# Miniprotein binders against Pyridoxal reductase, chloroplastic (PLR1), part 15

Target 1, 350 residues: Pyridoxal reductase, chloroplastic (PLR1), of Arabidopsis thaliana (Mouse-ear cress) (q56y42)
Amino acid sequence: CSNNTSNITTFKPLKLPLFWPWQKVKMGPLSVSPMGFGTWAWGNQLLWGYQTSMDDQLQQAFELALENGINLFDTADSYGTGRLNGQSERLLGKFIKESQGLKGKQNEVVVATKFAAYPWRLTSGQFVNACRASLDRLQIDQLGIGQLHWSTASYAPLQELVLWDGLVQMYEKGLVRAVGVSNYGPQQLVKIHDYLKTRGVPLCSAQVQFSLLSMGKEQLEIKSICDELGIRLISYSPLGLGMLTGKYSSSKLPTGPRSLLFRQILPGLEPLLLALSEIAKKRGKTMPQVAINWCICKGTVPIPGIKSVRHVEDNLGALGWKLTNDEQLQLEYAAKESPKSMIQNIFQTR

## First folded at step 9 (miniprotein)

Design L27M (from h3b with L27M)
Fold by ESMFold2-Fast, scan of step 9:
Structure L27M (fold): chain B 350 residues (1-350), chain A 93 residues (1-93)
Amino acid sequence: as target 1 above (350 residues)
Amino acid sequence: MKIRVEIRVESDDPEVLRYIALLIKWMVEEISKKYGVKVEVEIEERDGELRIRVEIEGDNPEALEKALEELLFRIMYLALELGAEVEIRIERE
């Protein structure tokens, strides 16, 4: 005979399913979701309009991503503007620590952070200490991926070797499970790969600006090198700072300084935006979902920004399906026919 | 034809502000050469802030607009990668 309390059935609010309509991808020693999320907007007050009152919604967005199998989150030690410097790492660390969905499985989240190549970081020890500072802000003992944020080769090549030695030491000390780079062009990507390989450190990832607005010769060459060397390309700004979302026009601009850039660029994107809209409508998808799916179809792992629960809900719809080769070609042709695109990031090397 | 761009950059790290000032001087010179426009830059540093005035001058409207577009992209990249607050105001002749 049962007591009433013995008849209770409870379910967790956050559920991680055993099966997804997509497969994880290999990234060095790591197994990651085919799309991750970037946290560059967290603590960015003017460009993205961040306010601390948003933290509860950002935590909900993070939990939603986890519930839907996303395990890759990208941040940087420079993210967070003004007095909020480092805030992106602090918020991500807080959300991981407090996550009810993880409940003792915090190590299943792959945290990728980037260490700024500041001119005053002149010793490998300083760079290792930057890693330790990030671990402290994130409240974790080990990073999934420790990344050099940009190359100093063009102006301080001796400093770059010191920073590379710092990455080697981070890996050897077990502070990072894998090593990556960001904003590395084709020539420097090969050089760091070879440098690390001779020291027993595999290069796991190369993060670069890659989207329908940034599919130039150098990006394609980087992708080819990544494929050849077993490096995974992480595509940042897969939505072109928001220009590929379809939410903005000359009469409906984003807040802050981005509005000035959008006024210049958006009118010149009409062929691409129309192609995205047409394919999205035909597929019952949104324009951001199509643009992100294109990056995945190219074999990259895009990291669109987490700004709200609605953004995560929408971006999750980029998974579980694939654009046909003909649809990909239509988008690529439309991008080439568009008179405007994004320029290469100033920090990207040769 | 002339375009004036006023940029305000804020950071709690004075070394970051000095680095941004250096990068802005370099990018302005590169843009000038690339588009064949005359670019003048004035930078004033105060506690926690840079005030930057950039004047782009040229006879080709297309080159002038391309120079402005590239400047705006480069400023956005600097702000994003270096964690700086940025405000931009544009005035045209």
Scores: ipSAE 0.756, ipTM 0.894, lowest interface PAE 1.2, mean pLDDT 88

Design L78I (from h3b with L78I)
Fold by ESMFold2-Fast, scan of step 9:
Structure L78I (fold): chain B 350 residues (1-350), chain A 93 residues (1-93)
Amino acid sequence: as target 1 above (350 residues)
Amino acid sequence: MKIRVEIRVESDDPEVLRYIALLIKWLVEEISKKYGVKVEVEIEERDGELRIRVEIEGDNPEALEKALEELLFRIMYIALELGAEVEIRIERE
């Protein structure tokens, strides 16, 4: 309001909580919130409807997450479509730099970015330069986590060793505090862990598709390996691209290309959506909060997408409570009874 | 029975577009083998975009629908992970 006539001297309540009803999670040398946020919608025009006019709302959403103790933000050097290539990293960097809530404590934010395994990244030096380019777009001197976005093992195994050496160099040069991988299956996860260990570099995180729609044998095996090797699983698409929100039906589809996928899959999710709805009602929670909480209860760190203040407000309600073992089993049984689930990412390796 | 899928992929980076074209060629071959369906694909690159036409043909409706589902999922993830814009249109016979 431009005509605010209040002349009262007021003490504002603290913007940051004095305490949170949850504990930080260990991720290699890092301490992160039990839920982070992904930024793949930022700069994605067709699939997620991004427009630059949304930047102010996205900044408010970022500040709200930060104010409520969230310190993990995931992005990638490939995020941002068309002319907005790299926009996700640029926006995140701008928000961190301009943050009034941080007041010079910008290093308290754990930025996790992913470096694409492009076929033209043929030297470890090129991969280190990709990291430097990300640091430039983010306007920071050091990443929390530098991640290899996918494995090249199935088509270019010699290139993969070069990319692994790039991760080693990023760590040794102090450009990243920790290294991780994305879309690595059980076999390749063990191989990179062992390779990095011989070079004195701990593997801190493995980011994979993991949700009530993505809990097949491979996901469970990856989780088991992560637990054994001291790697933290970061769960992406914890809401199944929006299918677990309860907002959509065959008569109410999202805009854009997702509508085609939802027409195929959503009718086959009825048992799971009913179980989510029942538990949400019993708990006084929303369906997204229950789905995200399930990922946390499994010992993963979910990174739902941040698109609006409303999304952040809702997702924050996934924290500070736990589903019982019986509720988890009920959801898992309902997921198995559902005739549809999400298909594995094309970049997921063996 | 036949399903036609028109896919448009847009990127400012011509190398990314060529890489996506290779991924899609591989993907349609794998889908054809996995579901026992006939898949024909045509890809053309022009003006910073790929125009892709996929025809999936077979006698088993369930196999056709599963093939379509896998194509849709994997195309969306290719676009998401590589920062490309994607538009998809489906026509059924």
Scores: ipSAE 0.752, ipTM 0.897, lowest interface PAE 1.3, mean pLDDT 87

Design L78M (from h3b with L78M)
Fold by ESMFold2-Fast, scan of step 9:
Structure L78M (fold): chain B 350 residues (1-350), chain A 93 residues (1-93)
Amino acid sequence: as target 1 above (350 residues)
Amino acid sequence: MKIRVEIRVESDDPEVLRYIALLIKWLVEEISKKYGVKVEVEIEERDGELRIRVEIEGDNPEALEKALEELLFRIMYMALELGAEVEIRIERE
């Protein structure tokens, strides 16, 4: 360290936030933190190793996020495996209700949940009832964002119109402050945007897989459409299910089924992982922080998963700084040079 | 060359399991056509779970590995989005 004499009067410094109010992102009528958090690991026993003994640590992680200005939390009515179906929403609701940090301002948290496009959800009334069930599990009166989890256009196009009408009714009834979609491609984004507009409902968000591992032609097209239509892109899997963390190798794989995917993809990511490592070292940052910061620099709102206090603490370090244009280009070039990338979600439409 | 993939999917909702079975049947047909590989699938529903056996066969190793990669990725995301438990085993000959 350097220690130099100053002519300025010394006073007790203020504690600075990780981001300022003018750095919040507009999503329709909402104002959200530049990064949110996803909760799909909550209640997922095999893929993410969830155990109920972790609930205390998850609550601590949630409080840490709130303390640092995070106000966007993403969940889904399908999250939680087996008998824990709906557990992600139940835990999030419990943590919000019990939060000492919110001091009675529970409604300042923007809860974004997703409603599954199950084949048996055949009426708009059933879809509205799915929203009411989510509100019940979350123990809140209104969602920040109600999202359609995926499109049925490719196999049940008539059902999709019913689900869209369900979103309209949720908004009109005041059950959600805004509506969004997940896993929609550029063609279907335009169609739902136009449909909702005829019903007086703005489409505020489109959640899709977007990261340095998922920036192919389709992701770029989706981003362009979002920018054109005034839709905010929420980037899920910003760390590629953990592959961009730098914590894994052929000799150190994650537990569970992810290890099989990592064996296939991780060896083909060397150029990207090296570029991430170089920039991280130069900046005094971690590889996850650089990868998340890249998503923010692209104008998206990433939602990395909450798994532990350590994960939240690390991810928060993605805020308060910005990659240069040259650093962004270096990462993008390295990603294009890498022979492997993430594959499109099975539910993503064109 | 042949790759065998054994998949077990668990859900408390029988309708979710039936939906997953339909999605997997669709997925293996798409993969077969996309990569020019032969794909056989057997699906059994028992005691709140699906037991799925997939055999991918072909003479191009690169196409086989890409087919496996897409199968694994899409199965994992299917399970994550639908709140289903998934276990996967792979055997190569």
Scores: ipSAE 0.749, ipTM 0.896, lowest interface PAE 1.4, mean pLDDT 88

Design L80I (from h3b with L80I)
Fold by ESMFold2-Fast, scan of step 9:
Structure L80I (fold): chain B 350 residues (1-350), chain A 93 residues (1-93)
Amino acid sequence: as target 1 above (350 residues)
Amino acid sequence: MKIRVEIRVESDDPEVLRYIALLIKWLVEEISKKYGVKVEVEIEERDGELRIRVEIEGDNPEALEKALEELLFRIMYLAIELGAEVEIRIERE
């Protein structure tokens, strides 16, 4: 092979693509940073410990992400518990509207929201109205990506067709620039892609659980289909709800219900956590940065959660460098050797 | 051998609570079949919350722990996706 066989000798040193924030990736008609951020913790009081007194800190974290070239933010119409239902969308909308960094460039932010497949959303019109309600909470005229939050195929297949028609109408009415899905497995991805194609609507994103803890056969098949069909995979829980951060052990568990999960899973992750720690030390990086970088190396766009300025600072260090193929294989082997991994989301389809 | 799991789920939307109850009933049945364990579930809806009691019983400790693990994972994501508050307590025999 003679493609640039002497480029380092005959030309000045070239920089390889290293997942810098300005090295945008295509997601249908959209151009997004190689990593985005999820906002599911915003308004979640018990599981994530959200309090309204945190709003100023969350706004600072949002601004820090923007300053560093992050333009993809993921939310959902179901996010926010109790009286704070819809709070994640309301906070994101407020932060975009008030942003000092944007100043009339609000359309540079790609907002991805998800519409819940509630059993009482029985008409395409109701689903379009869900989109309009999200736009109202977000205080924007158009979404970057409108996503169906999960499939109803296994229990209400006729409802799913109605929800797909709702996505088509959102796109046709200009309420969303692109449409996507979440928690769709290989079979349902092909079906919705083909359905939308008959209506002239491209399927641009598939959001699924994907990390070193969730790289099983199903995830790999989803990634293969996404690559074949030109769909971008958005990887949620890239840190395994916090299990890959290196901050927790059997003697130092998170507060709340997550502690019960961590007691079950963490002891079985020692090989993977050790490999993450060793590579992080070698690279002068943190374990979360390595875990996120691995997701990007696999061609996905991870959306780690925002809880604080420190979380954003750390996660931004996942950009501007790339794991070698050998390091990726080392992590994948360690994950395979670990007796525990994450189980599929209850809403994940085949 | 027996494991008792007490789950409390809160939501301001009674339709969401009924949907969660249906999903949990389905989930415990799937877990029972998958791990070959006996699962009893009792769900009470009152005052904007679900009070759920799950008893997992069997003679294989490994199967019981795997059943518990799957229950905890799926309940965690159910709470996240549906914007519901959840509290869990576990008691082993």
Scores: ipSAE 0.755, ipTM 0.896, lowest interface PAE 1.3, mean pLDDT 88

Design M76L (from h3b with M76L)
Fold by ESMFold2-Fast, scan of step 9:
Structure M76L (fold): chain B 350 residues (1-350), chain A 93 residues (1-93)
Amino acid sequence: as target 1 above (350 residues)
Amino acid sequence: MKIRVEIRVESDDPEVLRYIALLIKWLVEEISKKYGVKVEVEIEERDGELRIRVEIEGDNPEALEKALEELLFRILYLALELGAEVEIRIERE
């Protein structure tokens, strides 16, 4: 008798990443993935149909994003409706803390939250306290980016200076690694950049509505200023609240109040939707992937919303390839030929 | 021609509800001026909600539809940014 053991070894190939480390985008002192994710649907019951029973799937979607190299997640202290106030920040914090993919490297995630410019936030101390409340909900000691959610310049210019001082203090106290703004127009973006620069504070990001449905003169002017001043544009609503997905028509509308808007707008988007469909078919991609890829090709960092594992799977397919210049022009001309587009956010300033 | 819009907004924060009411009053005045339409607004505040009735009236159907479109876009983003629940109903006369 002799020992006779046979071991069969099977070789398993390694998965290649959707993007390489050198394709990460500089955002002030931060290095972020070329696409991030927004969490505005988390805790939003009527507009996005959120229910707490979805939390396990949202956690799976978050882990899938991390596994594919996504490190930027955007939230806000105002997100979460009714009794779910702050739920978006609480869920994001829970998912980061519990993450199996991070395994103690929770600090590698760049959390960007936005602080509402509420009319009762009248002191810099109150604004710093808003930041501390967000850190508490997120269960982290430091934000990647602390953002002012909108400008008060048009109705309370003295309050805006106080809020800017709050951002300075957040940075100086080490509560945020960088500061950003949201819904800032060209004039106010230059003013806050200069204000912060003289105080040694890195203004890293300007978050604005930017998509094939929202690329008017003002968006292009903001992008030009961002490029000049070394600010990164974060593009929200890159899919136009879902209008660029190709999943909806006059006979197939989304649930909730978005359906009313879609009835008005969708019929006027035919040239753009046709161009998106044609390029998607040619590339073996989906219409959302093409629309998101266009935002990346313009040098912005889009933050499409996460509602399910399916949404993350689809949106990840926007990475690892690039539209040609001719394809970008085709989409832009089709958008200009479309009689409808998205309207500026109520909080967008000049 | 007349379009009636019923809006219900819910929030657990009464200060947020008052702020939303102020923003909506401002918004309907701006839409009225921009599109040359007559806009009437009634806002009822109850604990935890606003009941808003907007009537848009005008003689130009294109201006009337554009006014409605801008109202819908801005109300949806207002609710989204402020974490408020919103329901909207429209009647065209």
Scores: ipSAE 0.732, ipTM 0.888, lowest interface PAE 1.4, mean pLDDT 88

Design R74K (from h3b with R74K)
Fold by ESMFold2-Fast, scan of step 9:
Structure R74K (fold): chain B 350 residues (1-350), chain A 93 residues (1-93)
Amino acid sequence: as target 1 above (350 residues)
Amino acid sequence: MKIRVEIRVESDDPEVLRYIALLIKWLVEEISKKYGVKVEVEIEERDGELRIRVEIEGDNPEALEKALEELLFKIMYLALELGAEVEIRIERE
């Protein structure tokens, strides 16, 4: 009544901008940021240099990611099994629960965890119980995505069917909003998609090693299948374990056993690193930002690791812009001309 | 040419350590076959640790380097995927 509907002048209240310079990506029933973050470094002291004294900084890095619109966080029930037993899931759960940035909207975070295909997980019930254990460590009632961490098809095909039935039961019981797989090759990806479809369960995601160092025939075939079947590819190691950062050389190696690998591989990456450096300089961006942006341009959702506030700040600069087709081809050509690349994960199936 | 690789793996879960030992034995056999190199592996389990000694031997230096490279990558993947603590040392003869 206080508003005259005969007025031809419309006043709109000034709204603060709530939209990022990028759009969310559909992943099955989920709406996720075009880049997520992985937590595989959390709890690994010797390979990634983790210490419990870092937890405060990791929490700050998590909050920074949330403040900048990131809502996808990937973890696994095996992460931190060494000394801290489920530490990655426990830390992520703590950060979500205690988050000042979420302000009671903890359910807006998409948690994707992976369940290990351990040889002693021989029943679908045991696999469902693995999911319940992850929910307990994460302190949440439902996962965004429940993922099978790797395939047993090559050595225990009957176990794999049991694990697939476990994924079905997780979905039917409402413990997960969506199901996915990790380290599945082209052949097994089609098989699980069809198996789940016969039981009314959509396969929403396939997580695989995908970067400028791992765009071989099989990765491209997986991407093609994902596009055909409506599956979103989650690209892990988008920076090649750190090799694409431009931070390292023969005189400046990472700590731990990665240094042995870098001594052999880095000299063979010169054409790719030069192309990344040139495009980064031309764009006013960093080499990691260009490498991550390339993964996004290919239609994947990369999940670089959270290690520090500085690391998250840098990776966020991969969003809100796009490499041209010519820049993408230049990087792909340079990668093909490089004498070295990454080798497939030990758990990668056909 | 001979390359020695010493690997130390830690986990709080003895079942995970036994699984890693099995996977490494399998990996070593696959690498031996793939690159035509001779590979010997010794594994000791003690107090939440695996101590693994791998000796790679062959007459083709290029094949030896590729075998070592694949071993290193796949051990890194094992550590990453299973959350295990790992240290690696390499000696060349």
Scores: ipSAE 0.742, ipTM 0.892, lowest interface PAE 1.3, mean pLDDT 86

Design Y19F (from h3b with Y19F)
Fold by ESMFold2-Fast, scan of step 9:
Structure Y19F (fold): chain B 350 residues (1-350), chain A 93 residues (1-93)
Amino acid sequence: as target 1 above (350 residues)
Amino acid sequence: MKIRVEIRVESDDPEVLRFIALLIKWLVEEISKKYGVKVEVEIEERDGELRIRVEIEGDNPEALEKALEELLFRIMYLALELGAEVEIRIERE
């Protein structure tokens, strides 16, 4: 009776965890997919080449992500350039409102937006009003995560407490389910955690630059603190602005100002790019899939950018498998052997 | 050795442009101190844009290149985070 096995039974249910072997991860009161998507490119005309004619394809890309169980989408009130300021939030809100697809799935969309720490946001009330403006653009009643986009500790330390009080009020008023921070270093992360904890507010996430190009001592210290305090690290730029895709070379640069950065950095990434290429070929995967998978293996939630249906389809292939410990070490060694890496964001604090 | 960096930043919000100008002045001072290079900056604000001229000068080629790389990285992220358009040109002398 070898045909009557538990293995046969496990093939009958069509509702295995979508991300297997990955599971949804906790972010305070939230349950999120092991990879999310960022909307940095939406409304950014020169750096990312955005045009309004792309909106239909971006909507298709959003639906594909949602249909494949992605429930975390990151945006910001500053995203969108020129007259398109706020366009990222407006497009995300439109796509959520018009969405046709959750048939047979119980996924909820977790919207994470970031509020800019502008120097003219001088009262907690102004910061709460920034949240209300984001809710209006997104056409939703409540955010999953309301995030402070950067710390003012290095240039306006008195303003920071006002912004923290704004986050507290957003939570107390029910405008956000949880709060997070972005570009916070180890010292400031502990300080805000303690500030919010005494006020009964869940600090669920810390969003920082984290990738094979951004795994320095400070990133590892932030990750350690996050693990200790029950905070989830959201890794932005998991592909290094595109440098880890294998798509670019000295003869094939991106358009716009990124080309100048790539001319300086890309030649110094050869050991890492070779290791990514070799593992990708052995696994039957793409270089972006390997780079994203590495971020997930480190216990972070990467948010690669939604740019097209093709990019989302490729990035979804980062799920459903895991790098071995030896493959992870090979990539980390190659990254350390590479003479170039990403420099920390201008807003990254200590 | 001298490197000139010309930066044009565009925003529909004049307060965002003023904030960017302050951050770039701060960044130039930090880069000068960190790499031991001389950095001069000139910023002109006109009708929705900043025109920024940065001149990096020094006798150590490695320090000059590292200073340029940090300036480029930090400006790219500054523009991205603040929703500003940016154009950069580099001239080596």
Scores: ipSAE 0.734, ipTM 0.892, lowest interface PAE 1.4, mean pLDDT 86

Design Y19W (from h3b with Y19W)
Fold by ESMFold2-Fast, scan of step 9:
Structure Y19W (fold): chain B 350 residues (1-350), chain A 93 residues (1-93)
Amino acid sequence: as target 1 above (350 residues)
Amino acid sequence: MKIRVEIRVESDDPEVLRWIALLIKWLVEEISKKYGVKVEVEIEERDGELRIRVEIEGDNPEALEKALEELLFRIMYLALELGAEVEIRIERE
């Protein structure tokens, strides 16, 4: 286009980035932002209150994340409820395709999707086809990370080997740049790492529930194994399904089924919520920002959920600063003194 | 002491619903063994939904509360991971 549309010179103020290039996290062949975003609420109508009328705001939230250097977005082939099955991947794909900031640069976004370990996915070919279906919904030629959503070791160990072979084939065919797992415990994490290594495939990420509400013996063992094997831990539910936001109490519960869980657990979180509130006030930050920053300080990459522009704006404030070692210890002590914590995901293995 | 939990799960995929039913049967059995509580479960599949009734009974209030917390948490994650709609109602005696 030869038309001159810039006949007026304007000087915009320089904006400091929320993080520097050297603060990006290595994840196998990938270089990712120190925080990503999860999209499990997208298309989830009852638990998270999704409606299609929200799509414009979700797209704005996605663009805001990109503009602030976020390049990691996590989804799954099972996300989206009822008739909206697969909707999370479809929305993410649409937003990437339509992004003005990414036009011609779709490959700068690291898309991490998870493939459900459904009992009817009995061949490696079926699992590779699940990957192809995700690529179709996302409208991209290659995933950043292809992840096995959970282990079948405890109930179908022979199926697990087939699914692992599927991950190998995805990598070898160039459908994914890296492979990862979700909800893998210490024993299974070592086993899959060794299996993939024999096939020449590096295991790049392990996604598990990890937060100030989920830092028990198992999470610490997983983190230790990840560090030893060169695997990056992706921390999901870094805000404990919303319990660490400070927005809820016994007199102010969230809508929907989460209210039942919050009624049981919130009263037992008072020491932790108090410590989060005090540090947040001292730092001029919000409780979610402190909780997310703690996950980053522990060497994990948290993926809080995107629900609105406001939530993304708040979560971005977790970047650009660091909790001191003393502040981290204070939060960890308060968490241990709290009589309640998060319970493990039903799909979490040993 | 007794806690009754009514769970409704919806999915457009009948295979997913059938698998959820199996997972919930397994889950309640595991919770029963882990907390030493008696758990009765009734599952009905009808019109693209599962109607699940769980009755947790025991003489230790702490064990009952822990059993309920684990049931609620794991069902919510099960529904979330599998893209299923879930509604839960609790009744205490």
Scores: ipSAE 0.741, ipTM 0.890, lowest interface PAE 1.4, mean pLDDT 88

